# VHH binders against Low molecular weight phosphotyrosine protein phosphatase 2 (primo-2), part 3

Target 1, 164 residues: Low molecular weight phosphotyrosine protein phosphatase 2 (primo-2), of Drosophila melanogaster (Fruit fly) (p82891)
Amino acid sequence: MGKRSQKSSVLMVCVGNLCRSPIAEAVMRDLVARAGLQGEWHVESAGIEDWHSGHQPDERALNVLARHNIEYNGKARVLAPEDFLEFDYIFAMDLSNLAALRRMAPKGTTAKLLILGNFGLKPDERIIEDPYYDIGEASFEEIYRQCSIACRNFLKQARLKQIM

## First folded at step 11 (VHH; from q4 with S31I Y104S L107T)

Design r3
Fold by ESMFold2, look of step 15:
Structure r3 (fold): chain B 164 residues (1-164), chain A 120 residues (1-120)
Amino acid sequence: as target 1 above (164 residues)
Amino acid sequence: EVQLVESGGGLVQPGGSLTLSCAASGSTFSIYALAWYRQAPGKKRELVAGITYGGRTRYMDSVKGRFTISRDNAKNSVYLQMNSLRAEDTAVYYCAAHTWSEPSGRTDYWGQGTLVTVSS
């Protein structure tokens, strides 16, 4: 049986778990549900920092998700050492996130640490930029678009591997 | 709520330096990040530099290596050291405090703005 989950498991990570990773989580969870794969996939998100633990996402993230008819009820949490052993995939939004994940990963980490945007996005769009300091919602809509493409392509690739 | 008091703007020649200062008061423990934004004539307000409660910094590309943001936690103050100033740095500079509170969630507070003019 080994060290494995009953489901494939995905953790979406950004710095605060307020802006990017809640959108990525919500999009992935919605895609899994629409494909009828809820029994096969588990999705969460977390932040690198703990200052925001217990906070609702940035309202701009919630507004973008609502406009695309995706609900989100999660609250921010900080990444824990156990996550590196419990999740199959931990997705960073940008290279700084990935570097932080690599620094935080304990000895014996089994999770694959990946950039979400490497799935299906063109090279100049693969970094999902931190919108925290941006004014307005335009960058949040772009993040939604990037996450939609990336999650869809990741899921397609993973499903093909299961069938093979 | 949070109040912000700015100082340090002025006129300077290309290649010169200025230091902007901003003191925060009120509910300062709610502040996640302090930042400087700027707005040039005809442009949208944009981030210049930000610094989080833990000291993590972020800079717009055009100011990297020339500007330094720093924070004095005893004074709840943020500073922007601006070196090697160029004409395109001319703008009104705004101090911002990015906060979070129940039930409002994220709330941003802004200073009055201080003009930086870089010209011969």
Scores: ipSAE 0.616, ipTM 0.860, lowest interface PAE 1.6, mean pLDDT 90
Fold by OpenDDE, fold request of step 16:
Structure r3 (fold): chain B 164 residues (1-164), chain A 120 residues (1-120)
Amino acid sequence: as target 1 above (164 residues)
Amino acid sequence: EVQLVESGGGLVQPGGSLTLSCAASGSTFSIYALAWYRQAPGKKRELVAGITYGGRTRYMDSVKGRFTISRDNAKNSVYLQMNSLRAEDTAVYYCAAHTWSEPSGRTDYWGQGTLVTVSS
């Protein structure tokens, strides 16, 4: 049995895998690492669209992560059908992402398709909005905040086996 | 490396409709997303609507249900159908192309803008 198959696995998903999902991935990995849980959790990110496959994240995302002392060296990749079978949790950043995931989910999907922001955030803050078109880094900082809260709460609940 | 030319702006009465067009030329193969922004006098430029190459859209809240962004990749063009126009929609509307290329990464290109005036 592969090591990955023994771990709980999380896939963060946004449209292009450039802005939100890389931040979410980085934050989750950081939390897992700080908790000493690297042997128990596997974390990746992917995009619904493949236009940016192989590209670095938006520099604003990297800047925000760097300001919070989080290193990230990932490249964008597109969501694959196998992901729906291999990952335990697939997190959407917003409702449109979730809808896309549900549409793309192959028969036999075993992954739980969830909104990341549903964990720990206030109802009006649960949507992690696409910052691609925004000017400046403020939106990315907010995304970092949201992901930090959500990932922390998710990890806590997951460890307590309280996730529906 | 990308040039944008807007058209379709003008004067319209409240409740009226208008369609903006933007044609891109140059290194259009590098365009991932096209978008419409607007800037009213004394206000900051803001996103109105954006559309990715794959056709995924984003709208500012105040235009949802009234404006529709679409693109024709074959024509390297983007459109903004504006219905039920309001006085507060008055602004210079800018077309934008958001590109990506190695090694420069993301580069944003802007049109010169077209004025939309909504007034009785």
Scores: ipSAE 0.877, ipTM 0.945, lowest interface PAE 0.5, mean pLDDT 95
Fold by OpenDDE, look of step 18:
Structure r3 (fold): chain B 164 residues (1-164), chain A 120 residues (1-120)
Amino acid sequence: as target 1 above (164 residues)
Amino acid sequence: EVQLVESGGGLVQPGGSLTLSCAASGSTFSIYALAWYRQAPGKKRELVAGITYGGRTRYMDSVKGRFTISRDNAKNSVYLQMNSLRAEDTAVYYCAAHTWSEPSGRTDYWGQGTLVTVSS
């Protein structure tokens, strides 16, 4: 799926679309909804790899979102070339994700490729690390915190037309 | 179900090298990611390195530049090349397989562990 109508569109991207980018998507959608901006913003997520296409997110991600009263029913999908043309912003969770996005970007890409954590987070907290291999939910809770701050600040800046 | 068999652990001097191997069997088609974890005495088990089916890797900070994880999908195996070993690398190293199956979802499987001792 791509940009809907004339809405601003955001695509959250991580490796498998299981852990980080689903949280980011859910958080962003929640923020947009709470602000009454559903008519102005479209939000999705995708993975660089397609192995988990059609699968639900990591249960730890869902548990964390649930604890924060955010419902998420999305399924993993792989990043598509069309996404680079249809989305205004494509957010990487870390530098490796960003590098992958840059390598994958087709000619004529119009999307801004950005690191999500660059918005509002302290310098040492800007990387949203892959929690897939971690034991427990602590890393996922941290990711939720990071995404909450970053998405809030991004939305604020975007509305003020301060994003280059 | 997935079974994991580890090998390659042992005693090595500081600055030395070891290569750990892990062979997976069973429902290997369901393995998305393979990884090495370690547990030192009195410490919690922690990720050392992970590798997805697509070959994307994740390392703990303290082993970056020294350890390399690699995967051979044809052999259903994962390897950990450990160079420039330090005393603090001493631990039991565990191979892990992170799988997915419908409708069960994610299931993690573990090897028995192999001891790596770095000492003069």
Scores: ipSAE 0.874, ipTM 0.942, lowest interface PAE 0.5, mean pLDDT 95
Fold by ESMFold2, look of step 11:
Structure r3 (fold): chain B 164 residues (1-164), chain A 120 residues (1-120)
Amino acid sequence: as target 1 above (164 residues)
Amino acid sequence: EVQLVESGGGLVQPGGSLTLSCAASGSTFSIYALAWYRQAPGKKRELVAGITYGGRTRYMDSVKGRFTISRDNAKNSVYLQMNSLRAEDTAVYYCAAHTWSEPSGRTDYWGQGTLVTVSS
């Protein structure tokens, strides 16, 4: 819609849209809301694979978000070609996600394809690792921490027009 | 409901090879990923290798180049070929199925474990 086209827009992407990208979406949306910027920013998430479409996030992701007082009611969806034209920023969590985004991007893509962790995280923490096979919730809490830092840094840079 | 049966463990010399097998039965359509985990005495259970229905693999760093995971979707089976075995590979190896279903969401199923001992 025309109001959406005037907003800055962010799409958070991981493989399944169950673990990392829902956390990143929720954190970014919460930051935007707390700053009073809902009228200026639109945030979504999506997955590279279709298998999980319609699924709720991994319960560990929901638990971590709840412990940080963030509600999340989204369901997994697969990345669509239209996303590359509709979103200003599409964030990969890791290098394989970024490679997939580059392969999927149609001719004429206008979105900036970026690694989320390049914003404010130390070099050895910039990859937000896939927790799918991990046991327990510790890696999900670390993902929340990484996303919080990265989203705050990105938002600050974007508002200062420092993103290239 | 998914049941997993592992086989193939045993005693092997350093530098040797072993193949682990795991057969899944029950609601196998719900399986997104099959994986091998291991637990050495005094350590936490950790991923060794995983493979999705579409064939995308992941390996822990210490086994890359030595271990190969594969799956046979028709038989709902997963295999771990272990080559160039080292003493530190000694552990109980567990097969896992990572599934999703309504209304439970993500559900993990585990095999009974099969012991691999690497010693001379």
Scores: ipSAE 0.688, ipTM 0.879, lowest interface PAE 1.3, mean pLDDT 91

## First folded at step 14 (VHH; from r3 with R56Y)

Design u1
Fold by ESMFold2, look of step 14:
Structure u1 (fold): chain B 164 residues (1-164), chain A 120 residues (1-120)
Amino acid sequence: as target 1 above (164 residues)
Amino acid sequence: EVQLVESGGGLVQPGGSLTLSCAASGSTFSIYALAWYRQAPGKKRELVAGITYGGYTRYMDSVKGRFTISRDNAKNSVYLQMNSLRAEDTAVYYCAAHTWSEPSGRTDYWGQGTLVTVSS
């Protein structure tokens, strides 16, 4: 009956779990793997709305990840109350997402509710905008860039125990 | 097959207001996202505002604070309240429905457009 290792855990959240949060999840998981930290980090994503549960991500999100040599096989799921107690960090992509997280969080929530873009992005780029309605893939490539910077900076800060 | 019928376009003075309406017909199911796009002459079609079934909204920066999107889920209808109109808002406005269908996944439907002209 020895001690069990604890993993740090991250949940990436957007409205539908089709566009932004799958990209953020995939990028964070890839960074963790490249750093050899798979045994120390757990990464998931979820949506605020239940509409898309079981759906694959938006094809444009999959295309951007493929162009950057990241495979993704996840499906959309809805955020559950248990997530607020089971994850160390829950990341919103924009302020509307953060407001929803705060509204949904039960009293006694232990997860830190954060804006992903606050990690390493310039002030005018910190909101990772909803690309769902955009025509074409340009905004998805920008989201990949934002997530890459933010996840890298978050991981660095977390490993130096600088996240309060 | 979903068909979108827009209404409410017209000629208005700068600073004026218009309300655009769009109803989906031929649909027996809820539509995940409804949106307004616009296209000015010689420009690409661009999002104006979108709204999900649950009420989550997205606005382009230039219309924030001036335009309000809303929907009536029972009617599969979407509305755009446009206030403080400017000449740059002149465009054909298109209603869009973003749905899910097998086998392709996301499926988009477009209305024929309604002209909004802001002219002094």
Scores: ipSAE 0.472, ipTM 0.773, lowest interface PAE 2.0, mean pLDDT 89
Fold by OpenDDE, look of step 14:
Structure u1 (fold): chain B 164 residues (1-164), chain A 120 residues (1-120)
Amino acid sequence: as target 1 above (164 residues)
Amino acid sequence: EVQLVESGGGLVQPGGSLTLSCAASGSTFSIYALAWYRQAPGKKRELVAGITYGGYTRYMDSVKGRFTISRDNAKNSVYLQMNSLRAEDTAVYYCAAHTWSEPSGRTDYWGQGTLVTVSS
C-alpha cells in the first residue's frame, strides 16, 4: 500500500485531463528534464471525469506546447483512488478541482493536495481557469505561462524541502 | 447533429432576474459540455458559463455570484439563472453544445440566441 517509487511523484489534475493538466504535466516534465532530474521526479496527469479517457489533449493545448518546443504524447485518463497513495503531490488547477480531490481522497491518503498556482504566482493569478469554453488559444498560452512559473517554483521549493 | 433551442430572454430592469433555458435534441448522447455565451453589440462573443456532463462549471468573472448554470441530463437541457442583472449584461445569449465523437472529435453546435435586455 506504500508508494511504489523512491522518486518524488507529481500528479496534475483537472476536470477532463484535456487542457490544463496535460500542459502542467508537460511543463513539469520539461523542467525536470532540463534540470537532469528525471531519475528523481515522476510526473503524470489525470482528470476528475472519465469522458475523454484515451483521448488526446485539446489541440489548442498541444499547439501551445509545440510553440514552446515541448512535445506531449500523453492520453487522458481518469483519477484513481490509488493515485492518492502513490503520488506525493496532487495538484489541482482551481478550487473546484481541489474540492473534488478532497472529496475523493480515501482515508489514509498520503498525497499532499495542493493548488498548483499557489507556487510563485501573484495572488490574483493563482487560479488556472478552465479554458475549454474559450475561443482561440490565448487562454491556453496563459495557462502555459502560469504552469511554467508554478512548476518552476514548486520544483525549486521541493528540492529545498520547503513544502509542508 | 445537435439542435439547440433557447428560451427565456426578454426585457428586465436592473436588479431583476431571468432564467434562460436551452433544450438539446439530436445526438445528445455525444454532448460533453453545455454552455451559455453572450454577445453584446460591437463586442466579441464570450463565455458566460459552462457545465460538463458531470456538473463541473466555469463562469466568467463578472457573473460569478449572480449567475448559475445547471444541467438536466434527463431532459437534455441547460439553464442559466441570472440574478442581480446589470445593464452590462445586455446581450444576445447563445446556448452551445460541445460534443465528442470518434473519429470526428469535438464539434460545436449553437442555438439561434435569445436577447436579454437589462434597462430601466
Scores: ipSAE 0.901, ipTM 0.950, lowest interface PAE 0.5, mean pLDDT 95

## First folded at step 15 (VHH; from u1 with D61K Y109H)

Design v6
Fold by ESMFold2, look of step 20:
Structure v6 (fold): chain B 164 residues (1-164), chain A 120 residues (1-120)
Amino acid sequence: as target 1 above (164 residues)
Amino acid sequence: EVQLVESGGGLVQPGGSLTLSCAASGSTFSIYALAWYRQAPGKKRELVAGITYGGYTRYMKSVKGRFTISRDNAKNSVYLQMNSLRAEDTAVYYCAAHTWSEPSGRTDHWGQGTLVTVSS
């Protein structure tokens, strides 16, 4: 899938594409659908490391999404060079992710490489921390909250620019 | 079947340094994530630092800048360099391996622990 002439495109990125980026993708897609914008926005996620390609997300990520009535059917995939040319926005969850994106971006990259948490979150909440190592599900609920705020604010901002 | 053996614990004065090491064995495959956790008396076990096979790290906030996690993938070994140690760092430190399988997802394997005591 490439850029669509009528759609804005968003790629959510974390290390493994198992925890943070599936939640961010699912939240963004749900917000787009509830706003009636599914014909105007394309959302995917990907991982920096190619360890989990084809795997389902962490069960804890699926559980937090289900508790918020969001279904997710995606599988992990690794970030590819063409993503940098095909997506309008590529969102990192933390600074290490952003550094990796900048390192991987080919010459001629057209995508904007951004920190998701810079949209609407307070400074001490802008880093969406890797929950993989945590025991239990509490950090996944916090990530859902962060993604919900950030995606809503990004979408609102982006829609205003489309009108203006 | 992963077995983890920690070493390097001991008594250190505040401001001192210590290196923990852990060797993983009993596996025919590479381990996706290796980590150090700790448990102080009266507290729950908590993540100290983790590292993926590709070298991506995570640290708890109170140790960031003082501790460094690293791994040797050929040896299936993980290390924790602890600098500027404080009394609050006193705990039993556990090596962990986080393996992944479908459909179960993450499976955790634990070492027996090594005691680190920071006191004068």
Scores: ipSAE 0.556, ipTM 0.802, lowest interface PAE 1.8, mean pLDDT 90
Fold by ESMFold2, look of step 15:
Structure v6 (fold): chain B 164 residues (1-164), chain A 120 residues (1-120)
Amino acid sequence: as target 1 above (164 residues)
Amino acid sequence: EVQLVESGGGLVQPGGSLTLSCAASGSTFSIYALAWYRQAPGKKRELVAGITYGGYTRYMKSVKGRFTISRDNAKNSVYLQMNSLRAEDTAVYYCAAHTWSEPSGRTDHWGQGTLVTVSS
């Protein structure tokens, strides 16, 4: 072709693919759709652990998305070696996720392995913490806020061709 | 029916250390997540630390660097090493097991608690 494809692909990753990465996926997909960019961006999510494959997200994640008028129908899946070659960007939610991604990445990996919160969040808010153990839904609302800021800033930087 | 039994609580001086332990019984299947929560008199129960079957951990900010959670998957047991204890750590500490099944999702099981008192 002689020109790099303009389609970009994003994979959101957390440990179980139940809480953080479904929210990040849903927020990014909604942002892309509202901007009319569906033909240019593809978004998925996956988990590091194969414990929850086929499971629905945590009900609290679905509830926070519904409160923000975002429907989500995905099921958990485990990260596969092929993802490292097929996705342009793989986003970790926290540092242990990133470390796991780096250990799992095969030789020849072409995906950029990044921390989602490095896009537009203040330094002390850049880690999107695992909310699984929290009581109630307040931490899920905070994760939605973090993902909204980060996905918007990432998309802006990507459209200005400023990502690494 | 999952039953959780905590042990290791007691009286320690500020700066001291304790190890809490908790064993799950009445279950023949693996437990996805184990955690420690605490509740001081008149306060709400709060997460201290959690750990998944695969070893991924979460700590509340005030204990990170001082407390270490670990688990023994063969025994369905969880431990909390508490160092550099402060008066503010005084609470009843509860072991929790978070199991998962479809379509219900997460089911929580709680121990009866073990008292930790940090006082001279």
Scores: ipSAE 0.540, ipTM 0.794, lowest interface PAE 1.9, mean pLDDT 90
Fold by OpenDDE, fold request of step 16:
Parts: sequence; C-alpha cells; structure tokens
Structure v6 (fold): chain B 164 residues (1-164), chain A 120 residues (1-120)
Amino acid sequence: as target 1 above (164 residues)
Amino acid sequence: EVQLVESGGGLVQPGGSLTLSCAASGSTFSIYALAWYRQAPGKKRELVAGITYGGYTRYMKSVKGRFTISRDNAKNSVYLQMNSLRAEDTAVYYCAAHTWSEPSGRTDHWGQGTLVTVSS
C-alpha cells in the first residue's frame, strides 16, 4: 500500500481522539499553515479506541484552541492498520499510547512511532497527560503549550532531515 | 439516566487493603469512561483513577503503584483495588460515569459516595 500523498504526513494519536490529539493536529496544522508549508505537510489525528468515532472533540480542547485563534473542525476517528503504512510519523501523547501503537503496528509498518513531547520539551514535560478527567481547561491549556513547543521543534528538525 | 452505587468502603489500618466496587445501571451503553474520585475533609474533589471502555487508565500520581482501577463491561461495574493504604487516602470516594451525547458532549453522573477511613 502506498503513502497517502507525496507530502510528509503526520498522525497525532491519543486514546479517544477527543482531547490531546485534536489539539496536536490543530496546532501542527496551524504551524504548517503559518509557515506556508501546506503543500508539503499532511496532518491528521486518530484515537486508539473507536467509541467516539464521528464525535466532536472535547469542548475544552476547542475552547483552548479558540483562545489561541485556531479553528478546528475535525471529527474523531479510530486508528486503522493502513495508517501505519500511509503516514510517515505517528505520534503518541504518552507511553501508554506508544505501547498501544507498537502493539497495533502491523507487519510492514513504515511509519515512525514517536512520542510527540520528545521534541523540544524538557524531560519532565515530555509526557502529554490525558486531561479527560480533570476539571476545567487548565490541563488543556498545558497540552496546547506542550504541543506548540513539540510541533514547532519537530517541524524544524524534520525540515532539516534530522528525525531519527 | 445513569445510576451509580458504590460499595466496599470502611475503616482500615495503614498498610491495609480495600476494594471499592461501583455498579452502573440505566443507560449504561452511553458510558465511555468510569472513574473514582475522592474528597477529603476541607479539600476539593479529585480524580483517583479513570478507565475507558477499552481499559485505558489514568491515575493520580500519589496512588500509582498502590491503586488499580478495573472495569467489567459485562457487569457494568468498575472497581478500585486499594493497597498500601495511607492516612492521607482517607476520604469519601465517589464513582463517576462519563457519558457522551452530540452535540452537548460529556455528561457526568455520580454515585452517593463511600467513606474510606485509614487510621490506626
């Protein structure tokens, strides 16, 4: 199976595709757009679980994105085996996500499975924690911060062909 | 729409163990996540542990390695195994069900709570 496109492709992954990965997708898309690189980068997000397929993101995620002037109209979808072949990079938000990705990865997987927070964040800030159970939007704001830093640094390194 | 009933709370000595149970009824098909929260006297309610229908979990930092949340979808139940209990674990523990509806999003349903007292 071939790549989705000739563009470099990134898939942001969390458990339900409601909170973290939508933010990561939105932030990455925004960065790509601001840099005028829409013709070079393709960005999506997905969830490990399919329960929320077709649903809107958590309103707290949308609110945080809106506060930062980022519009997001995506709907949740579940990770598919083909994603491991079609995307260049699949980013996990935390170690459990990464473990799931590794477990789910079919034979012939060509995607690089990575932790998003490993890019540009301090060691103790590299895990993007699941905010679902938290009260309020503070955790989502933190996620936005983490994603902003990580996505920026990833994009920078990727453009320099320094991704291992 | 969703009713939750906790059980298993009580008095236990430091270092002891306790298992909390919560049974959900009603529109259980709409429950995406189940969770345990706790509220100690004079403190705010806080997450202890959460679990999605697929078994993905989150724990508060102070209970990691000591508490285990598990879910039985067939029984519409969630459990909290509490080991190595400490005095600071004393609180009313609440079961919660998080449901979803479009376009309103998440709705939270709460049990009545069960008291856990850790004391010598």
Scores: ipSAE 0.910, ipTM 0.957, lowest interface PAE 0.5, mean pLDDT 95
Fold by OpenDDE, fold request of step 16:
Structure v6 (fold): chain B 164 residues (1-164), chain A 120 residues (1-120)
Amino acid sequence: as target 1 above (164 residues)
Amino acid sequence: EVQLVESGGGLVQPGGSLTLSCAASGSTFSIYALAWYRQAPGKKRELVAGITYGGYTRYMKSVKGRFTISRDNAKNSVYLQMNSLRAEDTAVYYCAAHTWSEPSGRTDHWGQGTLVTVSS
């Protein structure tokens, strides 16, 4: 299978596509839009598990995005084998996500499997922790911060063709 | 809607082991994640371990390598194997079920708790 489009494409991935990856997707899209690069970048998110397929994101994620004037209307979907062929970049939020992606990657995978937080964040801040079990929205706010920095730096590097 | 019953708590010496069990009943089909939380005297409730339907886990840092959460979807049960127990692990341990329904989203259900005391 070929690429979905001639755009550069990014897939944000977490376990359920409820918390981290929706934030990452929304932030990346917002960043792309503010830069006037909608014609050059395609951004989606997906979950490793399919349990939440069709479901809205965690309300805490939506609330945090809303506080930052970012609208998000996506629904959860599960990773598909085709994603590994159609997307240029597939970003994991943490090492367990990355391990899962690597395990799931079909033969012929062309997507670069990367940790999102490796872009622009300090070493001790590169892991975007699962906030699902945390109380309140503080963890989600932190995820927003991490994604904002990481996505910005990724986009910058990608535009300069510096991503290996 | 979802009822949770814990078992397996008790008194154990430092370095000992316990296995907690939790059985869920009711609308179990809506349970996405099961988890163990604990609350020590004078402290806030905190996550010990969580496990999604597909078996993806999260642990609090201090229990990694010592505790193992597992789930049996056929039995609607979750387990916490606790090894190398320490005095600081003393707490009431709560089983939790995190359910999902559209459009309301997530709902949290809690067990009554089971006391784990680690003391020489």
Scores: ipSAE 0.908, ipTM 0.956, lowest interface PAE 0.5, mean pLDDT 96
Fold by OpenDDE, look of step 20:
Structure v6 (fold): chain B 164 residues (1-164), chain A 120 residues (1-120)
Amino acid sequence: as target 1 above (164 residues)
Amino acid sequence: EVQLVESGGGLVQPGGSLTLSCAASGSTFSIYALAWYRQAPGKKRELVAGITYGGYTRYMKSVKGRFTISRDNAKNSVYLQMNSLRAEDTAVYYCAAHTWSEPSGRTDHWGQGTLVTVSS
């Protein structure tokens, strides 16, 4: 899916679209909804790899979102070249994701490629690490925290037209 | 369904190097990610490094810059190059395969482990 009408559009990207980017998408959508800005913002997520296309997120991600009263029914999809043209902002979770995005970006890309954690987080907390391999849900809770802070600050800055 | 066999562990002096290998067999086509975990005496098992089929990696903080995980899909193998080994790296190292199947989702498969001892 691409940009809709006059809405600003955000694409959250991680490797598999199973753990980090679904949480980021859900959190961003929740923030937008609570602010009554659904008519102004469009949010999706995607993965760099296509292995899990059509799959639901990691159950740990869903559990964490549920604990915070956020509903999420999305399925994983792979990043498409068209996304670079249709989305205003494409957020990477870490530096490897960003590098991949830059490598994949068509020459005519109009999307701003950014690190999500650069918004509002302390320097040592800006990287949203891949929790896939971790044991338990603690890492997913941390990701939720990071996304909550980052998305809130991004939305605030974006509304003030402070994002370059 | 997926069998994992580790090799390469042993005794090494601080500052030394080892390379661990893990060969997967069985339903290897379903392996999304391979990883190395370790468990030291009295501690919980923890991730050392993971790698997806596309080569995206994750490292624990304490091994970054010293350890390198790599994957050979043609050989269904994963490797862990360990340099500048420290006493605190002493542990049993486990190879893991994370597979996916519908409708069960992710399944974790484990090797038997290989002991790495770093001691002077």
Scores: ipSAE 0.914, ipTM 0.957, lowest interface PAE 0.5, mean pLDDT 95
Fold by ESMFold2, fold request of step 16:
Structure v6 (fold): chain B 164 residues (1-164), chain A 120 residues (1-120)
Amino acid sequence: as target 1 above (164 residues)
Amino acid sequence: EVQLVESGGGLVQPGGSLTLSCAASGSTFSIYALAWYRQAPGKKRELVAGITYGGYTRYMKSVKGRFTISRDNAKNSVYLQMNSLRAEDTAVYYCAAHTWSEPSGRTDHWGQGTLVTVSS
């Protein structure tokens, strides 16, 4: 699938596409919809590893989204080389994700590869840590908070044409 | 069922090094993530380090730069190289396997634990 002609596109990426990137996708999509911008923005998520393709997100991610009245019905998919040419922005959650994106990006990549947390979060909160190993839902709620701040600030900056 | 057997614990001097090993066996090959957790007396069990089948790692902040997790997918084994050990690292260390299935999601399997004591 090629780039949308007048529509900006965002791909949220984490390792498995089960925890962090589904939350980021859902939050960004909800923000876009609430602002009446769904005709101008396209949002997806993907994983670096192919282990979970077709799986639903971690139940804890779904639970935190539901508590914030955000419905999500996507399934995990693996990042493909074509994504680097088809998306305007590809967001890593942590530095390991960003390094993987840089290694996978073909020559001539047009997507901007960015850390999501660099948008509006304090320096020591900019890494959105992998919550997979945690017990319970507290770290998933923190990820929701980080994504909410970052997506709002990113959208504001993108609309003012301030993204590097 | 996944069965986990840890080894390598013991008494170590501050600043010293130790390698923990854990072999996973059982009726499944679907071990997405392997991890080490630890529990000191009176404290809750906490993640030390985790690693996915593809080699993506996470470390708790206090061990990052000192500990290295690795896995051998052919042997279905996970290792924790612990360097620059401190008294605060004293704990029982547990190997864990985190498997995934639909619709239940993550299922956790635990080893028996191996004691690491850092002499203060």
Scores: ipSAE 0.549, ipTM 0.797, lowest interface PAE 1.9, mean pLDDT 90

